VH-VL binders against Phosphoglycolate phosphatase. Designs and how they scored, part 41

Target 1, 238 residues: Phosphoglycolate phosphatase, of Staphylothermus marinus (a3dnn7)
Amino acid sequence: MIRLAAFDIDGTLTINRSSTVLCLEAIDALRKLEKNGVIVVLVSSNALPVVVGLKKYIGLSGPAIGETGALIYYGEEEIVATTKYSAKQAYLDVLEKYNEYVYGSWQNMFRLHDYALKIRKQYLSKDNEIYSLIKEYVENKYPYIKVGYSGYAIHLTPKDTGKGKALKQIMEKHGIRREETMGVGDSIMDWEFIKETKIKVAVANADPELRRKADIVTTKPSGYGVVEIVEKILDKPP
Key: E = the ipSAE of ESMFold2; O = the ipSAE of OpenDDE; V2 = 0.75 times the mean of E and O plus 0.25 times the DockQ between their complexes.

## First folded at step 18 (VH-VL; framework fv_felzartamab)

Design f6 (from e8 with light chain K29R; at its last look DockQ between E and O 0.08; V2 from the best seeds 0.00; counts 0 for: pae E 14.9 > 2, placed apart)
Fold by OpenDDE, look of step 18:
Structure f6 (fold): chain C 238 residues (1-238), chain A 119 residues (1-119), chain B 107 residues (1-107)
Amino acid sequence: as target 1 above (238 residues)
Amino acid sequence: QVQLVESGGGLVQPGGSLRLSCAASGFTFSDYYMNWVRQAPGKGLEWVSEISFSGSFTYYADSVKGRFTISRDNSKNTLYLQMNSLRAEDTAVYYCAREYWNSYAFDYWGQGTLVTVSS
Amino acid sequence: DIELTQPPSVSVAPGQTARISCSGDALDRYYAYWYQQKPGQAPVLVIYEDSERPSGIPERFSGSNSGNTATLTISGTQAEDEADYYCQSADDSGTYVFGGGTKLTVL
């Protein structure tokens, strides 16, 4: 029986990958999981206050992962850091060197460990090149930082943490076994936590690489895919 | 009712190949992990291989890695086990087994098909 | 590597309680599963997730797991319960492991 289900937010719980609008049906599906005793975990690279705020107002009680796994919110005023490092200096260096191509996310004011960069509008067509450039620079200069790109933002993250590490800590804290878990996402960056789950799910419009790796690919995109997979697991006989 | 029917077993010489099939019925085949488990004559159960819902993930016992290949055709509700480079120690009844939903339990088993590897 | 150890045989008189142990390091992290196998037949799942009983399995069958030891208990053992019993577990590497099996004899 599934006891824990982890979900990415951007592109996964939204109506599509180009919108930040939540799929309300997906939210209802998550609530249904909780009503059935499943621990629902929101996983995001966003600043923790953004993730926790969302979790709170959509009525979920499970843990939340922010800053690409660097922070976990367990509720009851409990926040745990999964790293001792910060990418702040790396972020500042990138801004100094590559401000022509990128700018800092507003959320960085509320970030402690993982920092996000946005590509300027006029260079979006060259996002992969810019990402590669920044990745090479940062990872050569800062051996304790890894650089990822979700399609939404470039993230500078300490190497000793990640979405997978954070999820595993949550599982351990709650006594959840691997065989009791499901992970759902849309980005290849979600694989780091999805691969730690028994049921590995990609939504229909997920990155091709994630779809290839996934155990299940939904027929519906993003939040509608979430609805689909939730219905599927809840409809199975115990 | 859930049914699993193995076929393809027989006598084969060492170094030979054999392909087992398992026909599934009575349930949505693509909703379940499927496994092969074997039992040598007079011996215990040994897990051989597992395949996930879509076939994206396959796992093998160390004893068969590199020699056996598990696959499935969900459109035909059929599980396969391609066995190459067979050895005498591969002699066993091979069972097709379904995993219980969201579990590592094998809740349904076929009656098995006998594979005998002998010169 | 996962290893599960069972006693090779257990004997019990009709109506008495049979207990079959299964020991292994993985059992503190993963569930134990139990199968009954009668001669010439395929195994039958009798306990899953340490203590859950599938539909159709008599209530006299129960399971428990403490530390690294799982136990299958058959209360009020009947003649038809004479069989081989296998414990099983797994890890996150994709490896499934069975115990060596226990022959239960009903005297």
Scores: ipSAE 0.442, ipTM 0.803, lowest interface PAE 1.5, mean pLDDT 94
Fold by ESMFold2, look of step 18:
Structure f6 (fold): chain C 238 residues (1-238), chain A 119 residues (1-119), chain B 107 residues (1-107)
Amino acid sequence: as target 1 above (238 residues)
Amino acid sequence: QVQLVESGGGLVQPGGSLRLSCAASGFTFSDYYMNWVRQAPGKGLEWVSEISFSGSFTYYADSVKGRFTISRDNSKNTLYLQMNSLRAEDTAVYYCAREYWNSYAFDYWGQGTLVTVSS
Amino acid sequence: DIELTQPPSVSVAPGQTARISCSGDALDRYYAYWYQQKPGQAPVLVIYEDSERPSGIPERFSGSNSGNTATLTISGTQAEDEADYYCQSADDSGTYVFGGGTKLTVL
């Protein structure tokens, strides 16, 4: 029934939403999907090498989505951009102008389109003021770039980039109908790709807004919720 | 071709109830989130309610929460809105709208059904 | 809560360019969507995701979103474009919001 399953990484495949430690049981569940012929797609805001490295070392053959949808990895000779814009110039501009308040994410040296800024510790009490200042500056000067803030990092992102658009392109390329798909995540930011799937899943500790929109909310959090939903879809007799 | 046909509107007293239906055809109904949007006479559009493709989750505007219930029957390709405790302010044309795939847009609308709440 | 603000009316001469604005804080994170509604008719989607046209919408319709303001632009405006225009977006609570509407008059 399910031919493609898409998963967010951070907060979904990890042990919880505040750690980068992978839930090993969730990784085993993804490998079971692979063994059963399901295309597993990792969908992430991380730099593409991080996502591709993870997929390769856990043994997944499906495409990978990095940089919030801006890049799709199909193979070493087929990496596809889903946007013509890059936030790199805006990012360098902000880094030069607002160095006192922010610094670049270590992943930025491996990014092409989507760039992240971290607010320096001594200014975290002013984080919304700094975010607003950077947002106003960037969006006035760079009309194709949007500025977002999650409370952890400020992202400079092309407006036409999205996890959902990238996933839809993968489905089209593989001839996969929406009826044959599942999407799993933990953040309202994941709704963009999850809404494009037939089976819409939020893990138990997901944002309330995502839980409202998903069709299934697991009973267990993060990676343990992934185990739960994978077991349900594989519990079909041959 | 996509079609959405609303029915069940009419005149009702304040405090009364009505049940609206929307018959869908020309697309796989169970693959789409569905919405109700209303428009009071001479006024603008107001989103009312949304339901997930399986019906597991429902969402409501604050103005109708607790009084209206959205539901769907995928075997009959039909969307419903049960409206209870109706008020004069609920007087409007009620549209059934399909949520656009891979977006938050409403790409197909019915022609609407008029609900009048009057003493 | 989040609101979308539109001017109540815009007038344009035939053949000229009409611009209809829609302002709101949601537009810094969410796309703008535009609907045309002619008297006695259901709304019709004319622009989605800030700037994309559905199949069948004339090329004279375009859209943009800069900062927290979206703009619907109709170049070479024709008499048939006379209608009410609504912008729409999502809010942070995951619900939908419409602007108050703009009546476009072609005279």
Scores: ipSAE 0.006, ipTM 0.435, lowest interface PAE 14.9, mean pLDDT 88
ESMFold2 (binder alone), look of step 18: mean pLDDT 93; pTM 0.947

Design f7 (from e8 with heavy chain N35D; at its last look DockQ between E and O 0.01; V2 from the best seeds 0.00; counts 0 for: pae E 14.8 > 2, placed apart)
Fold by ESMFold2, look of step 18:
Structure f7 (fold): chain C 238 residues (1-238), chain A 119 residues (1-119), chain B 107 residues (1-107)
Amino acid sequence: as target 1 above (238 residues)
Amino acid sequence: QVQLVESGGGLVQPGGSLRLSCAASGFTFSDYYMDWVRQAPGKGLEWVSEISFSGSFTYYADSVKGRFTISRDNSKNTLYLQMNSLRAEDTAVYYCAREYWNSYAFDYWGQGTLVTVSS
Amino acid sequence: DIELTQPPSVSVAPGQTARISCSGDALDKYYAYWYQQKPGQAPVLVIYEDSERPSGIPERFSGSNSGNTATLTISGTQAEDEADYYCQSADDSGTYVFGGGTKLTVL
């Protein structure tokens, strides 16, 4: 039986991977999981207030994971950090040194631990070179910070945290075994939390590497893939 | 019904500029990615550029990067392609294409507008 | 940037089955899409996501994707099916590629 289902937001619950517009059918599917007693966890690199706001307006009672796993919001406004480190100093340093190439995500004013940089439009053709320069600089100077790039944003994240660690902590708190869980995403960066679940799902338009690793690849993209897998889960015992 | 109507094609000298427009109707324009695809006379199809439904993300074929700029005005249901530093090899019929709602397919195409680059 | 290879032409007798191949490394990871183009006309989508048929496309059109090869199949080929056919897919960077096209002749 599935007791917990974890979902990425961007590219998974949206209408496609290039939009922030929610797929309303997917939102309805999440509410069906809620009504059936499944703990629905949103797992995101977004700032925690973005994730918590979304979960509340959808009507989900489960915890929310923000800042790439660095923060967990439990009901009753209990916020738990999964790391004692912050990338804030590294982020401010990078902004000063590399301002020509990058700017800060608007969400950073609401972040505590994980910070995101956007590559300026005129330099997107050199994004991997810029990423490599920033990665080398930050990881040499700030040994507790890792630098990642998914093609959308450069994330500076404490090394001792991640989406998988946060999800495992939620599972332990709720007494939920891996065998009772499902994870759904669209990016190879989601593998970290998806690999900790029994039913490992990639939506049809997910990164190729994620689709290769998943147990199930939906036939529909993004939010429509979420509808597909939720219907299968609710109609069939595990 | 879905309609896409390109305009702005014509004869232009090498090194010149041209702006193509595509008027969209019969669907909610702002809910779709839009693309430009071109076809040189007697040749096959070549993807040129794509723009996200808000306009926040743009993508270009290597052959046009730095010279072409895709844009959209959702209040006017119009897609644009600004073409600068035109070359003879840019001569083609330029199609406006709608990207299918939740897929990577081009499900509706305009009639095309001819761009000829010659001296 | 990835290439998709199609035969330049395929000939088929009326009523017979036409098969048009499209080969490329992208096709083991990404969907294939197929377009029909008649002279002087814009392309028309006939198959999407390997095997799905848009509304209004005759049931004689079908598609498959196995290994590095996608195939467009037209059963009971009719004279009006004579056209150029293009396959299309994506690459790892999110750009799109078209095959070189196949001229289907019904004789």
Scores: ipSAE 0.007, ipTM 0.428, lowest interface PAE 14.8, mean pLDDT 89
Fold by OpenDDE, look of step 18:
Structure f7 (fold): chain C 238 residues (1-238), chain A 119 residues (1-119), chain B 107 residues (1-107)
Amino acid sequence: as target 1 above (238 residues)
Amino acid sequence: QVQLVESGGGLVQPGGSLRLSCAASGFTFSDYYMDWVRQAPGKGLEWVSEISFSGSFTYYADSVKGRFTISRDNSKNTLYLQMNSLRAEDTAVYYCAREYWNSYAFDYWGQGTLVTVSS
Amino acid sequence: DIELTQPPSVSVAPGQTARISCSGDALDKYYAYWYQQKPGQAPVLVIYEDSERPSGIPERFSGSNSGNTATLTISGTQAEDEADYYCQSADDSGTYVFGGGTKLTVL
């Protein structure tokens, strides 16, 4: 049986991948999982306060992963860093050199390890080129930093951490076996933690690469796909 | 203070239909699972149905599956139970009950409404 | 489906300790919950999660669970404690089951 379920937030728990509006049905589904004794883990590249705030206000008590795995919130006053490094200097260099194309996320004021960049609106049609440019620059100059792009933001993350590492630490802390886990996401960047779970799920509108890798692809998109998969795993014969 | 008030009970013939309502007040209705529990005259308690926060999940006892439908309107703070194809054995006082937060306990109950199925 | 078994009746003298048992396989895995019901009234939750007492419930009410048997204990039983008591639990599907109920008589 599933004892732990990890979910991406943006594009996964929202109504679609272009909106930040939560799918209320998905939230309901997550709360049902928790009621049934499943540890629900929110996984995000967002700043930890954003993830923890969301978790609390939607009524979940499980762990939260922020900054692309760099930080774990276990509740109360317990926060654990999964890295000793910070991408702050790399971030500042990118701003100085490529401020024509990108700007810093407001959340960076509340970030410690992972830093996020947004592509300016007039250059969104060239997002992949800009990402490649920044990736090459940063990874050459800072060998301990990796650069990813979720479609929402460019992330500069220490190489010794990630969503997968953070999830594994949570599993170990709670004595959860891999076979007892499920991971759900919409982005290829989510594969990092989804691949560490037994039931690997991509929502219907997920990146093609994630859908190809997943064990299950939902028929419904984003939060509605989450509802679908939760109903499936909680469904038992009478 | 938390209050649950059932209504809609009455006398109905076998095969008939009835719709129960439960008006909730004194708490954020949408933050709680809600249930129906019934009690036949002189008998014990029997769980009937459960509905999740937004109504995305519904569950039924085997004895009422296919015949009863639980629903809710969070904008009206009201829980419903549509009962179709009623049988004599469905005769009972029907209670609406609130689930304790993240628990399987029913921490608040209404006073119930009597449903009598008889020819 | 799970089943919970209670004794149909228990009698106790005022001031003595009453114990009501509830047995079922599900109790190895799930918590027990207890309700008090007086004639003509709705049930009242008196114990949740085996041994937790809701606010407003007298301290003389306590609960325990060992193996497949949960026990409701009323120490120093009072006349007002005369009522029907029901145990309740859940199953893997998230559905609920009640015991048959126990009539507690205070002699």
Scores: ipSAE 0.007, ipTM 0.511, lowest interface PAE 9.2, mean pLDDT 93
ESMFold2 (binder alone), look of step 18: mean pLDDT 92; pTM 0.941

## First folded at step 20 (VH-VL; framework fv_felzartamab)

Design g1 (from f5 with heavy chain S30D; at its last look DockQ between E and O 0.08; V2 from the best seeds 0.00; counts 0 for: pae E 11.8 > 2, placed apart)
Fold by OpenDDE, look of step 20:
Structure g1 (fold): chain C 238 residues (1-238), chain A 119 residues (1-119), chain B 107 residues (1-107)
Amino acid sequence: as target 1 above (238 residues)
Amino acid sequence: QVQLVESGGGLVQPGGSLRLSCAASGFTFDDYYMNWVRQAPGKGLEWVSEISFSGSFTYYADSVKGRFTISRDNSKNTLYLQMNSLRAEDTAVYYCAREYWNSYAFDYWGQGTLVTVSS
Amino acid sequence: DIELTQPPSVSVAPGQTARISCSGDALDKYYAYWYQQKPGQAPVLVIYEDSERPSGIPERFSGSNSGNTATLTISGTQAEDEADYYCQSADDEGTYVFGGGTKLTVL
């Protein structure tokens, strides 16, 4: 039986991958999981306050993962860092050198470990090139930092942490076994935590690579895909 | 009623190949992980291979890795095991087994099919 | 590689309680599963997730897990319970492992 389900937020719980608007049906589905005793974990590269705020307002009681796994919120007064490093200096260097192409996320003011860069609108058509450029620069200069791109933002993340690490810690803390878990996402960056779960799910409009890696690809996109898979889990075969 | 029926077993020479099939019925086939488990004559059970719902994930015991290939055709409700480069130690009754939903339990087993590798 | 260790044989008188142990490091992280196999037959799941009993399995069959040791208990053992019993678990690599099996003899 599934005892824990982890979900990406952006592009997964939203109506589509180009919107930040939540799929209300997906939110209802998550609530149903909790009502059925499943621990629901929100996983995000966003700043932890954003993730925790969302979690609370949508009525979920489970843990939350922010900053690409660097921080875990377990509840009131319980925040755990999964890394001792920060990408702040790397972030500042990137801003200094490549401010023509990228700018800092407003959330960086509230970030401790993982820092996010956004590509300027005039260069969005060259997002992969810009990502590659920044990745090469940062990873060469800062060996303890890894650079990822979700399609939403470029993330500078300490190498000793990640979404997978954070999820595993949550699983351990709650005594959840791998065979009791499900992971759902839309980005190849989500594979990091999805691969740690038994039921590996990509939504229909997920990155091609994630869809290839996933065991289940939903027929519906984003939040509607979440509804689909949740219904399947709750209506499991005997 | 859940049924699993293995076929394809037989006598084969070392280095030869054999393809096993498992016909499933009585349940929604693509809702379950499927496995092969073998048992050498007079010996214990040995897990051989697992395949996920859609076949996206396959796992193998070290003893068969690189030689055996598990696959499935969900449209035919059939599980397969392609066995290449067969060895004497591969001699066994091969069972197909359904993995219980969201667990690692093998809740239904076929009757098995005998594979004998001998010169 | 993970390994599960079982006693090769256990004997019990009819009506008495049989206990079959299965030990291995994997059992600290993963559930134990138990199978009964009679001669010439396929294995039958008798316990899953350490202590859960499938439908159709007699209540005299029970399972427990403490630390790295799982135990299959058969209370009020009957002659028909004479069989080989295998424990099974899993590892982080997605592979499965069986114990060596225990032959239960009902005297």
Scores: ipSAE 0.312, ipTM 0.743, lowest interface PAE 2.1, mean pLDDT 94
Fold by ESMFold2, look of step 20:
Structure g1 (fold): chain C 238 residues (1-238), chain A 119 residues (1-119), chain B 107 residues (1-107)
Amino acid sequence: as target 1 above (238 residues)
Amino acid sequence: QVQLVESGGGLVQPGGSLRLSCAASGFTFDDYYMNWVRQAPGKGLEWVSEISFSGSFTYYADSVKGRFTISRDNSKNTLYLQMNSLRAEDTAVYYCAREYWNSYAFDYWGQGTLVTVSS
Amino acid sequence: DIELTQPPSVSVAPGQTARISCSGDALDKYYAYWYQQKPGQAPVLVIYEDSERPSGIPERFSGSNSGNTATLTISGTQAEDEADYYCQSADDEGTYVFGGGTKLTVL
């Protein structure tokens, strides 16, 4: 029996990987999990208020993971950091050095530990080169910071945290064993939390590397794949 | 590098008590569920008890429930098993075992400590 | 009442393939795990999650689980593989179940 299901947001609950538009059918599927007593956890690199707002308006009672795992929201009086470090200094340095190529995400005003950079539109064709330059610079100068890129934003995150560490803490707090969990995502960056679950799911349009590692690859993309796997779980719990 | 060292075994009379300890080193103790598994002389393996990362959740085999208490002290990297109301059937080598990523698998075992229950 | 049933013994010649079965209703829902135990030694995990090898376990060890039956396979069996082998799984109540063990003899 699945007692906890963790979902990435962008590219997973949206209509596709290039849009922020939510797949309403996927949202309804999450509500069905909630109604059936499954703890639904949104796992995201977004600032915590974005993730918490979304979970609340969807009607989910489970914890929320923001800032790439650096923050866990359990409730109004219980927000937990999973790291003592912050990428803020590295982020400000990158903005100063690489302002021609990148700008700060608007969400950074609401972040504490993980900071995001957006590649300017005119340089998107060279996004991997820019990512590599920033990764090399930051990781050499700030050895406690890791740099990731999932095609949405470049994230500067403390090395001692991540989506997987956050999910493990939630599992411990709720007495949930790995055998009782499912993880769903679209990016190889999601493997970090998905690997901590028993049922490892990639949506049809996920990165090839994630699809190779998953136990289940849905036949439909993004949010439509979420509908597919949720219906399967509720009809035939593994 | 991973090391688990059990202690506290010995000879005890039926109805008596013992406390086993398992000293852990070479890994981040707080990141792992821990278990006790026992093996009676010439017999197979029998799971005894499990404890979660922080110690908040514990599980017991039916044969020991109510008599044994598992605990841990993460500040000392030590796992414990308090055994009360011991019976002859509890005679076994008791192994401390690390659980692989909360997955039911025991990836590292100690060498065990012998508990003998006889009058 | 969850049980895992293993044959009490299996014999193979050196270099041949050994197959050790483990059957039980738990394996329909839960992964199989395999342990090697040599005389006077603690068990060693050789297969987890049906078919995965921990670091340091030779490639000649492999595993599978089909419905109610898991199988540990040792290809090219060597003398040092002589040991007791235990399968393990879980039940719906979160407790652990070991099989009775199989003595592998290499002769």
Scores: ipSAE 0.006, ipTM 0.510, lowest interface PAE 11.8, mean pLDDT 90
ESMFold2 (binder alone), look of step 20: mean pLDDT 92; pTM 0.939

